# VHH binders against DNA primase DnaG (dnaG): the designs that were tried, part 16

Target 1, 371 residues: DNA primase DnaG (dnaG), of Nanoarchaeum equitans (q74mb1)
Amino acid sequence: MAKFAPVQYKYIIKAEFEIDGIVDREDIIGAIFGQTEGLLGMELDLRELQKQGKLGRIEVEYKRVGNKTIGTITIPTSLKAVETSLIAAAIETVDRVGPAKARFRVKEIVDVRSSKREYIRNRAKELFVQLLSKTAPDIEELRRELEEAYYSKQLIEYGEEKLPAGPLVEKSDEIILVEGRADVVNLVKHGILNVLGMNGINIPKSVVELSKRKKVTLFIDGDRGGELVLRNLLAAGADIDYVAVAPPGREVEELTNKEILKALKSKIPLEQYIKNLRISINNDENKEKYKELLSKVFDTKKAIVFDEQFNIIDEKPLEEIDKLPSAYGIAIDKILDNETYAKIKGKYQLILALDSNVNAQERVITLKDIQ

## First folded at step 3 (VHH)

Design g7 (framework vhh_8fcz_2)
Fold by ESMFold2-Fast, scan of step 3:
Structure g7 (fold): chain B 371 residues (1-371), chain A 122 residues (1-122)
Amino acid sequence: as target 1 above (371 residues)
Amino acid sequence: QVQLVESGGGLVQPGGSLRLSCAASGFTFSNYDMNWVRQPPGKGLEWVSGISYSGGDTTYADSVEGRFTIIRDNDKKMVYLQMTSLKTEDTAVYYCATDRGYSYGELYFDYEGQGTQVTVSS
């Protein structure tokens, strides 16, 4: 039924206006038609395009503030990108509404088909992979390598630290902040072009500076390491507005389009994220056990390893921490630093410490988390 | 004129059910993914659920997964949110919204409606 479908709009022009006078919707629309008449030739006459259904109804939302009329206009078009851009530019030339001085500024041109094209791209890739797997199973790995190399070329370098970034990081009023380059590549691959990456745990000065000028969403992996990244950002003076979290056990760099959209749409304000984190620790049935174990190691200069029932299996002085067996968890009488973490990495599911300055893969609980 | 008109909110006891409706007009409804978002008292906006332009794909926030169902009727230009097993934490003003997708490098909601109040209380 594609050939018999109604006219489908391809783009939506969104523009803001400020008019130095009291005007109504009809005055604004009349000014747009009247003052753009003839500017783009007869083929792009806005009234004629609207009669043909190629230009949708001009929608106007406005409020009056003193002697000014301020608002937005929305114009759907079924025209190509070039024609739509010409119409958008022509609208910016409207400098009056009746006797009142006016200014129009296009904020964006929305591609209505972006979600359909992304579905097609993703689904076509899946179907193509399935087809190739039947004829040449090893080609899927090669395809992924080629895509990775291609999308890496779309990145720019941001700031003095030459951080990996999407091409719209400076132009966008909002940025998505992620931990590493691979995260940036995956988001850019999926059309998120306002993404900025940090190269590791050290907080770049460019990130702190940019965060004060932009609305920032911190997008972290579904593991507990993200809490340390957030703490370091806040300690460095970064202004974080929202936190988005990948699904449990998933890394931002490997997320599908659907997972990215769900995570970003589910972003929560920073204050709510911190509150939820504290509630999770406070309502943990094992909070008292964590307190007991930390109290037992406090001021002993020892580490204690324990099982899933929180029974102590072994203990050793901190200088012999690498001699302790693997177990469910470990409690240490010190701040978890890179040197100590290197000795215990991968041996425990839970680490209890006085404090932490390490982005650990394991769940880390400190004295501050349980107070 | 782009309009989204929400309805169906009200007072309900914990464990109860409500169905929210959103009537869309002024744009080509079948070309847009639709979302429900909510604002609980004293909190910011929280995304609840999304449905693709065709209705073939749905997504839910973890807090409502398994309890809420999003449905659309493109012929009637309607989006629905079927809510079951309601909790006091679901108390919020619920809004219907479109998004522009991910191809612009930003994810945010557009054409937000007036909202409908849902209160879950004994």
Scores: ipSAE 0.014, ipTM 0.574, lowest interface PAE 7.3, mean pLDDT 80

Design g8 (framework vhh_8fcz_2)
Fold by ESMFold2-Fast, scan of step 3:
Structure g8 (fold): chain B 371 residues (1-371), chain A 121 residues (1-121)
Amino acid sequence: as target 1 above (371 residues)
Amino acid sequence: QVQLVESGGGLVQPGGSLRLSCAASGFTFSNYDMNWVRQPPGKGLEWVSGISYSGGDTTYADSVEGRFTIIRDNDKKMVYLQMTSLKTEDTAVYYCATDEYSYGDWYFDYEGQGTQVTVSS
């Protein structure tokens, strides 16, 4: 029969109270209305706001503990955040309920819409995970197979090792060097036709020879693996001119056209890349600890093994380096050579040495790196 | 995919003004509250200002109240931060953020790439 305009509350004020006396719900509500009257002006009078439907009914839950009344109040409001906050603050000024002393404290103002936004965030994430689990891996695999088949027809084989390459690798004065075949396919797909890929564990001789005749940009993922590829190339005698790095967390084989162009445009000279790596080490918060450990091992003919907190776990003469336990790191009183590396490979995450002439997979810091 | 592109940052002298812009795409912009957050050098993220989906409600951190104004244009899918009376303490990378789309740390508001504001002489 009756026509009702729907009221949608935006916020819920939740406050705790402690009253030094025996009072009823009606006493508490009366005190709230009475003591806040006029504090915020006529337009924010609580009785008027409730009459207009902008303030919901005040819900009170309480218990009596001795001669005290303790509880909570809940006040729905359709007002803006600012007005709701003013009302909440006004409620905290209520210091009496009848003859009894009272204290009110707002515990929270709940944004009713924040629960819906939180549900949407959580549900969207769930649905996204379901989509990836059900569909995206299969589609990505198929997409890669189709792209491999299609763009592979544009690839040539370069050199004796039959390396995957774009059709312009021989004609271009500049080449983009990448780690694998999938990287070549992705670059060719995006119009980068002067790309050459490497395969397997060994640096191909064709790559080294070509690097002496062309301007070479090494395009890497920017992780430890990418740094290892550069070090292997330099050790093999390749002439690298520039280094381009993929965005963090991304592989060259999966980059978009925009990401490829941005990375290549941001390429830096090899000398600057190496300098930046050394600067990164020099700005490392642990630089002084590296210096301390290298100083402790210097001229001792020993190796020292340490934990993640840089506490020494064990030490032995260099002749017995293979008898040291695996740990976070090792400091050695010698140049890291292939023979020594073979004895410690895979046992440590960090290697500190006087110098190095090997391409270790672990992070290697030398005296030159901390000077 | 949600995309937020901040712009308008730069070098400005103390007492100067600057207007930051955030271009939104990939979601129904008019359904989302928008925020500006900043990261000063060597410090954590600091919330600066918020605006409701309709533009009817705005909120500000105490440190910027009265100096910064957040506005939005739902037709252009833009949110702006008008900064006046800039202080050296306002030096930070400024990010535009929404709390409804995140495929990374979904517990936190989505942040764009940011725009650098440097206040110095």
Scores: ipSAE 0.000, ipTM 0.097, lowest interface PAE 21.5, mean pLDDT 78

Design g9 (framework vhh_8fcz_2)
Fold by ESMFold2-Fast, scan of step 3:
Structure g9 (fold): chain B 371 residues (1-371), chain A 121 residues (1-121)
Amino acid sequence: as target 1 above (371 residues)
Amino acid sequence: QVQLVESGGGLVQPGGSLRLSCAASGFTFSNYDMNWVRQPPGKGLEWVSGISYSGGDTTYADSVEGRFTIIRDNDKKMVYLQMTSLKTEDTAVYYCAKDTGFSYGEWFDYEGQGTQVTVSS
């Protein structure tokens, strides 16, 4: 640990890097010092400038994407603009970090005063988001949009449906299957390159076909919607081997590196996951009432709506399902599909169906869950 | 070339403690995340804990969180697992495992010989 007197910095150099290997902060900093040595003469030697306090500590932020290390470096300087620009250009000549090939590119050199105003703006936004009891959807959506734009360049298109995928989907023997593009982007930016996403709530044929020849881990959100994605995959004939679940109430697209690794390494066999789900349903005190309602609609081609005490309040033919009043729940004599769900979405807390092919936000219980 | 040698296992009573060690050689130890995985009798492999290549970040399976601590010494090329408040369910062969760095679905590209931990009265 070195302790220097406070120095007034005038400029901050910000540069991006991409390194074709797994390296740490010290390797990156060492390469910068080593490869720039002698390029600008003794007066502008980076190591010497840092000892004199004229160059601040090099700050490194990085993420691993497969076998690549991608990130940014931040270098404060108290030097004049021309000298700072020379140092910035010298950093761009760094082409190796240890045995790994590297690329550095300066994105900006900022005046400290303008940087302080920018910091205030950005930090205020962060503090505002943290202050809220829940993340502001508009701000979080903006962050996801910016991250997607950056990491989407690492994605490939898979199959006829042009599904979002990591570059190792075809080469890997194991595939991590997720619900959507935002999930793929989040996993790719954290180094999970054998990930495949689906388009919305319908199951693509390419996913079913790939699942039969690869070992598949389905990585789902920690909410009820994730469970329904599994149901839809199994109904479509997909061959799923393991299930990984995000922490309760968390979505795959928002997980940290630590949360992703923990969830994936804690994956369980499909049969065990189904068993655990059935145990949960079997312990439900209302299981017999669910059975009774499903029995009443079975083979009638009708839908029945019921209150919180499971008393039937109305019924209509399936063709008139949209005419039924909002209530606690609805039981339908059919497989819950996208067309039917569109007609009842948001009207009920509980949906009872023969089976389900949709990722509904409501609690859905099927005959398979109670048999 | 890649070699991992585990040690430190043994018989311990419930509530007891053990420290497992893993000596690594044949690769650039400081460039790879390291893990502990275990195999209970008659069951498959279960991931226990992971530590980043620098030692700055650690993660644990829910079953061991708060009871186990993973540590590494890059100069000595060692990984340790400090186990406390041991339960009968912790009985397993424990393996040290090197992360792949390429695919998290294929977590480990090498495992050691293992060390037996038996928690029993």
Scores: ipSAE 0.000, ipTM 0.429, lowest interface PAE 11.8, mean pLDDT 80

Design i1 (framework vhh_7zox_3)
Fold by ESMFold2-Fast, scan of step 3:
Structure i1 (fold): chain B 371 residues (1-371), chain A 122 residues (1-122)
Amino acid sequence: as target 1 above (371 residues)
Amino acid sequence: DVQLVESGGGLVQPGGSLRLSCVASGFTFSNYDMGWVRQAPGKGLEWVSDIYSGGDTGYADSVKGRFAISRDNAKNTLYLQMNRLKPEDTAVYYCATDRGYSYGEPLYFDYAGQGTQVTVSS
């Protein structure tokens, strides 16, 4: 069994007591609730917090020694450190249990997340041993998932959208903006604490706002359509200063410390990055072929697939896109969205679309890129 | 005082079923994770199944699909429904909690009951 409890407790208060009388568990719990009532205001009333599920059931362990009752209590809380500490201090003010004199003293406040992190570490070792015969790619994927679970506890939530972020995102004058949570985890793991993730392709308002008051470096994957992320950020009005790119075929979430530092050191101004992109597209000898194919599919509500020589080999209505054969490329008469991409992912090397809002692994060229 | 009392074990033929029960006292049962561990003759303890205070369950691969753990917080009782029993399931079964007699930090399976014998043979 894991030490993980499904109830989201953050802390456990552990207190020791000595009571000069013979009392039962109910007497002790009653005294704690009764004598702390009103001391911390209505918002931190123990009975009310327990009713709301913010305070767990008070567990009491005791021994009777002569006419005394000696033992400990444990109280789980989902409250923040400050509120938990106030409750712990309030418990120490309990000086009676019925007619008996009592003394309570907090021994410790345990961070439940520490137990979860210890479990993850130990369980990860066990799972790794069980999977020793797996291929390197399978092991690498498992490693990334385990690291995300472990390092995610070091992240903070930023803004209204509760975006994954490193702890220095507000204090730093410069931030590193990345696509997703796994990227944030990898950068935080390697000591980059001023990182903010967008948690997907949709551009959060918090990101746009922050970009106007910070120096922003956008750090994107080498082969996963990071250009689309930049395009969407600029369309949303974000103020991007620099662009850093992972090595070709590499994802930010997988980079080593050396690769991260090299990419960030090699960041280029936004204007230069855009210029380089436009030069690449304009020098593409097949630009006119892309125009022809997009023109053929435009306003037809169809998708067409083509070979490496740009000869059309099949076409179908967009509703039947999943029935088209694998080929060198596909042109679609719509914006490439997640639903459509799920149907064609991995079947083509080149995707031509009216526009795109997907982080695609394939080369994607849109009307904006060629007109 | 923490007490766990197991019952429901016995002799059963392969393919048969048994339902184990564990009555808990001395602690707030509904607030703690509970589990079953077993010890076959001459072997160490093996984790069988757990159920968290919130109801989520886990099972060892050897029993997954055959055993079902459940709890009744109103009766302070933990159950293990064992179906399609195999000779390899022969063991003493212990009800366990991470709540023990230590006044320090509770540990996983800090306390176990006296156990109940399950024998699967023809």
Scores: ipSAE 0.000, ipTM 0.101, lowest interface PAE 22.4, mean pLDDT 78

Design i2 (framework vhh_7zox_3)
Fold by ESMFold2-Fast, scan of step 3:
Structure i2 (fold): chain B 371 residues (1-371), chain A 122 residues (1-122)
Amino acid sequence: as target 1 above (371 residues)
Amino acid sequence: DVQLVESGGGLVQPGGSLRLSCVASGFTFSDYAMGWVRQAPGKGLEWVSDISYGGETGYADSVKGRFAISRDNAKNTLYLQMNRLKPEDTAVYYCATDSGYSYGEPWSFDYAGQGTQVTVSS
């Protein structure tokens, strides 16, 4: 192994010129050195800078057009931005090449390290996110804020309401509709570019109008709040084709790529979703019956089973829950857990419980639901 | 243990072409800027070309329009395509690495290997 330190240029000055005469490369270079001599002081004399290796060889490309010479010059420099800019400006003052009138204009100054800085910026952001994700759960929200800032640059604003959207919302024939901006950011991050977000519980006019000309999948959180969003969309006249639901207790904004793809693959037609919903939701006519049944089991340590008309069929202590007959529904005096659910899920269409740790919202009603 | 193994040199007539290769190991190749430097008989080391992590290239004035630097990160390999070779290109060519993480500082290279000899003569 060996080491060396060659001159690495930091900037490249590119300038265009037009000279009213027939001149050669050496004439042009000579004019640049000669007319800039002393203009910026001894420390920035171009000839001396080239001898020191701080200014690279001046490359000249030209063509002759009639009695004119037109072209470009390229000057590499290892100097700082300010010094490079001063030299570039000095070159623009060159007004003659020999006896011929000349004009020089800087087209650009290329920062040859810009790609390295871009890599550093992007990599530093990635490493920072990794560092945050390694810490306590309460820091996870900070990671999402950083990701939102980064991916927000890829979002567009859709409609008069300036709704957050992926760049392919207008061009795609299919739209993924989500509740908020953070959901849009997460889907765009995972390559879903035909996503549109809503800014609250009031349905924007742009969403309703777009839904009439696109195939729409509503993608909601794995909690009961998503049902309110669907209800509001339908009331506003939106044309929804499919419903996709995040895993229970999970929000769209926090889903992994695998979870997003699984939920979208498992989307169901709107009509089927509504049909399933009718089994689990309280309606005004049945709420009083649900309250009555839960009140009867409350603080008894028992379970009661009932028919489709909500008439009590049988009653047993919770320890004997497996001895109860199959029926339309069951009310239990406990928080529904996965072990209990496994025992009763095949026997009852409707389950009333004090609370629930089970993902079966289409079949389970708790005290929170009948508040 | 950083290793750079250069190959592809040889004897070629003026106007001919050669393609140099450099296989890197012992570091994450894609994280480093890479370059070529050469040493002509009886002269010092001179920079020929470089390529950044993002693919931006630089060339010495003497080789602009004739040489092309490229990289293949999947193969951990750096290339130098040399066209329209001149007797003045005769030198030992060395593959070089650059840490690339120093903001505001001039870039420098560390290199490993024995180099590959290029001779341009009839």
Scores: ipSAE 0.000, ipTM 0.121, lowest interface PAE 21.4, mean pLDDT 77

Design i3 (framework vhh_7zox_3)
Fold by ESMFold2-Fast, scan of step 3:
Structure i3 (fold): chain B 371 residues (1-371), chain A 122 residues (1-122)
Amino acid sequence: as target 1 above (371 residues)
Amino acid sequence: DVQLVESGGGLVQPGGSLRLSCVASGFTFSNYSMGWVRQAPGKGLEWVSDISYSGDTGYADSVKGRFAISRDNAKNTLYLQMNRLKPEDTAVYYCATDEGFSYGEPLTFDYAGQGTQVTVSS
């Protein structure tokens, strides 16, 4: 039984060299393997990749001109464009062959499988230049930058705001909505082509419009920031159908294919997600503070506003609720209905009420949640 | 509910032809790259062919010129036309979403089906 499955070569790296000395093919190949060892980490070690059949035989053509050796090398690879570009860049770092000074320069990377060979050559050269301009950064950071640059060419700009999007956003009946460009790149990289990203802190009008005619799954990070993104979308009038959440402590932009698929398969309806957030109050460190504030306002026919430390800032009769200042939160001695909500919408991050008849964008905590 | 259902395998003499089909359901077929992988008796998985969502194709050297991959997005169906079959092509053939090949990762499958047996023997 084989551990490795043979694959067709996807790219051919072609590089020129000039060596200030008399060297043989074996010297040149030895220098390439030796001087690139460890530069790209264990998984992209050229000797190991060749042993696994992922790099083909290095072909060398050369001529001698006085005491110089000049020529070309050709390296077939079954790796993706990003990994192939990293290997090509590593080859350019070879600055000697034995005792002789050497210079290697990549001329092209040919996509053997693609009818867009010319595009790949130009794109690989662009990525290569970007890699060479970096000051010895972390290899994983370099890989992520190259992946962003490469897969960003597969993205389209959607709407007036020129939002990052996969090529199938308009054609698909379902949209995966994510927070940022890096999230879009990661999902497109893993074959999710109906993804749309948002830019900055404001919810784009294009997102709100699209959400009204498409089935939307909001895909958020496994942290508290994702809840704020959802609240902002709902406040802007977006029509969200499902919510998918990355594993705890993980960001969408860093998920593997298996993590992405698991999260999307485990998506839940918006209403269920909101209910689950309310249930989490039982584990909230501030539960006793919510209870205290609701107890203070109960049977007073007043509303009280409070800061992030739960200190009361102001209070007024419910008839004057619209006269209260904006603050971190408000506690009201009534059921939160549409009429009352219209008067306080957008002024507070947290609403404490006796009960609720509305689907508010803000976090709403009721007596039934804490008693 | 995601399903891939392969069909079209069978017993064929060397030099013969077979056409494999894979009917997909439960996902938006046209958005995904699709491929065929095979497992010969007592051996590991071997990538055979892939086709992108845009129609770009790739083939293993062992089958190039003999096999042709195609898709019909209206029917959510992937095909593999196998010509000039050899005893070495004897394997279980699986339909899968092609994740691509990177960093020495073994070939893995999303939405892999039950497979269809191809036996090339006289």
Scores: ipSAE 0.000, ipTM 0.121, lowest interface PAE 21.9, mean pLDDT 78

Design i4 (framework vhh_7zox_3)
Fold by ESMFold2-Fast, scan of step 3:
Structure i4 (fold): chain B 371 residues (1-371), chain A 121 residues (1-121)
Amino acid sequence: as target 1 above (371 residues)
Amino acid sequence: DVQLVESGGGLVQPGGSLRLSCVASGFTFSSYDMGWVRQAPGKGLEWVSDISYGGSTGYADSVKGRFAISRDNAKNTLYLQMNRLKPEDTAVYYCATDRYSYGEPFYFDYAGQGTQVTVSS
């Protein structure tokens, strides 16, 4: 069932400020954008979020008290609670406005719809009771029974790691393995009850153990992240039999019934998937360029950045990787790990590494991919 | 002032058809998911069908292939076309709305007074 799409902002950040000087709205907003730049990574840059319409116009109300400017800022956001909270915290780090000392403190984050939803939920119950026929059940009973009937808690927790799973995971001889809980929910919604999810970046031991006892189909998104998950599963010793792939650009958690069934019917043996992947990379006109760049950084303990034509722009020791400019791509003389990825996330479209143990948003090519 | 008023129920023989209607008022009907739930004599509530504001439909296994849900946004009306009715379809049918997106599980804010469907020879 499709959900109602957000029409307006989801949250409003309200913060108080006290500035030891006479400043204007422009000064305050400039300080917020300037001093938070780079703190949360490129995807949560306040200027970019505002350009994308995900962050609303910053409203400033202030008064002069002696040589001080005291007031409030209001920032609407359509982002999730976690991202909104990170932005709110970043705003509290603003300690100057021009030459003046400043202090910002978040007073509250308002869920724009919470009060309206609570009113309507409670009022709906009252109105329904008034409309009930003498033979109709109570609204509280109807809600409870509907939730029990529609959501019979078919999801279970599997193994020591309490992984999200369908109820037939243990009983079925075949398992559909997916990346996360949202994928499990979507598949169970569509009657796929032998599904098991991984709930984090690391490959759970329960997954590896179960894969040795069952026939496993890995069902991955139509993006780069799924291929990295497969590599990590194989490195952890998991016994994967088949691979099913969501349509290009689509995530398993968003697939329709028809898309799920088509993908699962089109599953291919692991060996054929790896062969097809190698053929795709071998047919990539840039394969020799990837090899050349990886060979150039190998055993140098450096990273190099390059443009769309694969011309080297800059290079630095790995310790200074965060000092390299944004570019089309980067090649690094190490395994791409979470620490290194945090320093380069969002700066490049292509990452070349000796190996990878992270689920990157960018296209990642390793030595194993080009062999 | 939200109201949902069901109609179209009645007595029908096995294999027959009925069309249920639900007239909605007090909210922007075209913007919200709508559905049908039923309660058979001596049984609990059963979800029957739903239709999103975008037109996507879902059906319980017990009615799939026999029932068709539809909506007419110009008339603020939800329909359930019931074909090849069986004695086990005998129930009070309630029109319901899922006005607020909370993700899972299926949620309804309002339900109507119900309309009785009896399938008997």
Scores: ipSAE 0.000, ipTM 0.121, lowest interface PAE 22.2, mean pLDDT 78

Design i5 (framework vhh_7ubx_2)
Fold by ESMFold2-Fast, scan of step 3:
Structure i5 (fold): chain B 371 residues (1-371), chain A 122 residues (1-122)
Amino acid sequence: as target 1 above (371 residues)
Amino acid sequence: QVQLVESGGGLVQPGGSLRLSCAASGFTFSNYDMTWVRQAPGKGPEWIATISYGGDTMRDDSTKGRFTISRDNAKNTLYLQMTSLKPEDTALYYCATDRGYSYGEPLYFDYRGPGTQVTVSS
């Protein structure tokens, strides 16, 4: 209510009273302050809380019925739920107003935040309809944006990195791990509440730690980005149990309830997923080209850069790897480590190496992947 | 104290319609998100739709063209309008309360009704 629910109040206590006498507003308010004095300690004294602005003015509505005064009191409070409930209970102990016997009963405690959130949702819908009346945008897209805004408020923050998560991530024995916030929102929207999202290109420490305590299903898009996320997680030491993959050409953040459930039901053990990736690489039309380049560089202590047609552009000893030009790809005669990666990061789209200990942004194919 | 009672189920032919109701008492209905869930014989619970205390609706894509969730806060009643019913819609339908964080998680519903049986003849 606008009148007695100012922006700063969190709750409104509503209580009914019956007083066996003819009294007025000041008598009733005086009895409430007087008879509750000292009951909850100094910190929750009603008069003190009102002086501090933590209690609003007490509104009293009453009617006289014979020799009785019957009505309601309304008390706004900026205090937390527990303290508000204690104050409400203390008001019920008021048994007199002056010489008259009285009885107070709390009818309800209204959460002002709940009412404000409802207003925002309803007003947003109204404004949305007004916007649509002037132009004909994609209604489905706008509806999904409003739903996404609503569900994002149901997310919790997990760990030191404040990662987006569903409310059951800590209580569940199983976690669905996804790439980003939009994925978390979509899964929470569809009732998957044990979901945890990652932030940025680095694997959060909280994710690695949690993966050692829980059964983890990595739920990824069906593209090359998903494979990169898995490689980065494994390189960071994460304990992944299963992999679930969105349908081809689909992103987790846009999946329907049925698509989500089908993908999760069709999850496969990590070992089987890795085996399938090896088979896929073995069937890649460029597999023989990768083998040729790695074979050519093997045991030479050199790096070779090549174009999109796999033609060799230049070759240098590994100690001069930073002198090689940018190109489509590079093949190196060593294990890709952080020192070497720092020298070639951002210069190539494809890296061929004997092995890798780096969570690279580029696609990395190792000798082990193609053997 | 808290009670949820579903009604409106029954026998219906394929292509038919039913309107389910859930009467709520013992709590402040207007402060809760409300959910419809169904359970077919031998299968686990399947969420159908949720309506927030603010009136926002979320529906399973398999039914969203055929089922509509609504509420009447003045009557403390939740509704599910079902059209174009199919044999696979045969299930026990029940309503549950949800404070917004437990959508589709039956174990974390604050309160749940006993359900109303819907049978679509084949």
Scores: ipSAE 0.000, ipTM 0.098, lowest interface PAE 23.8, mean pLDDT 78

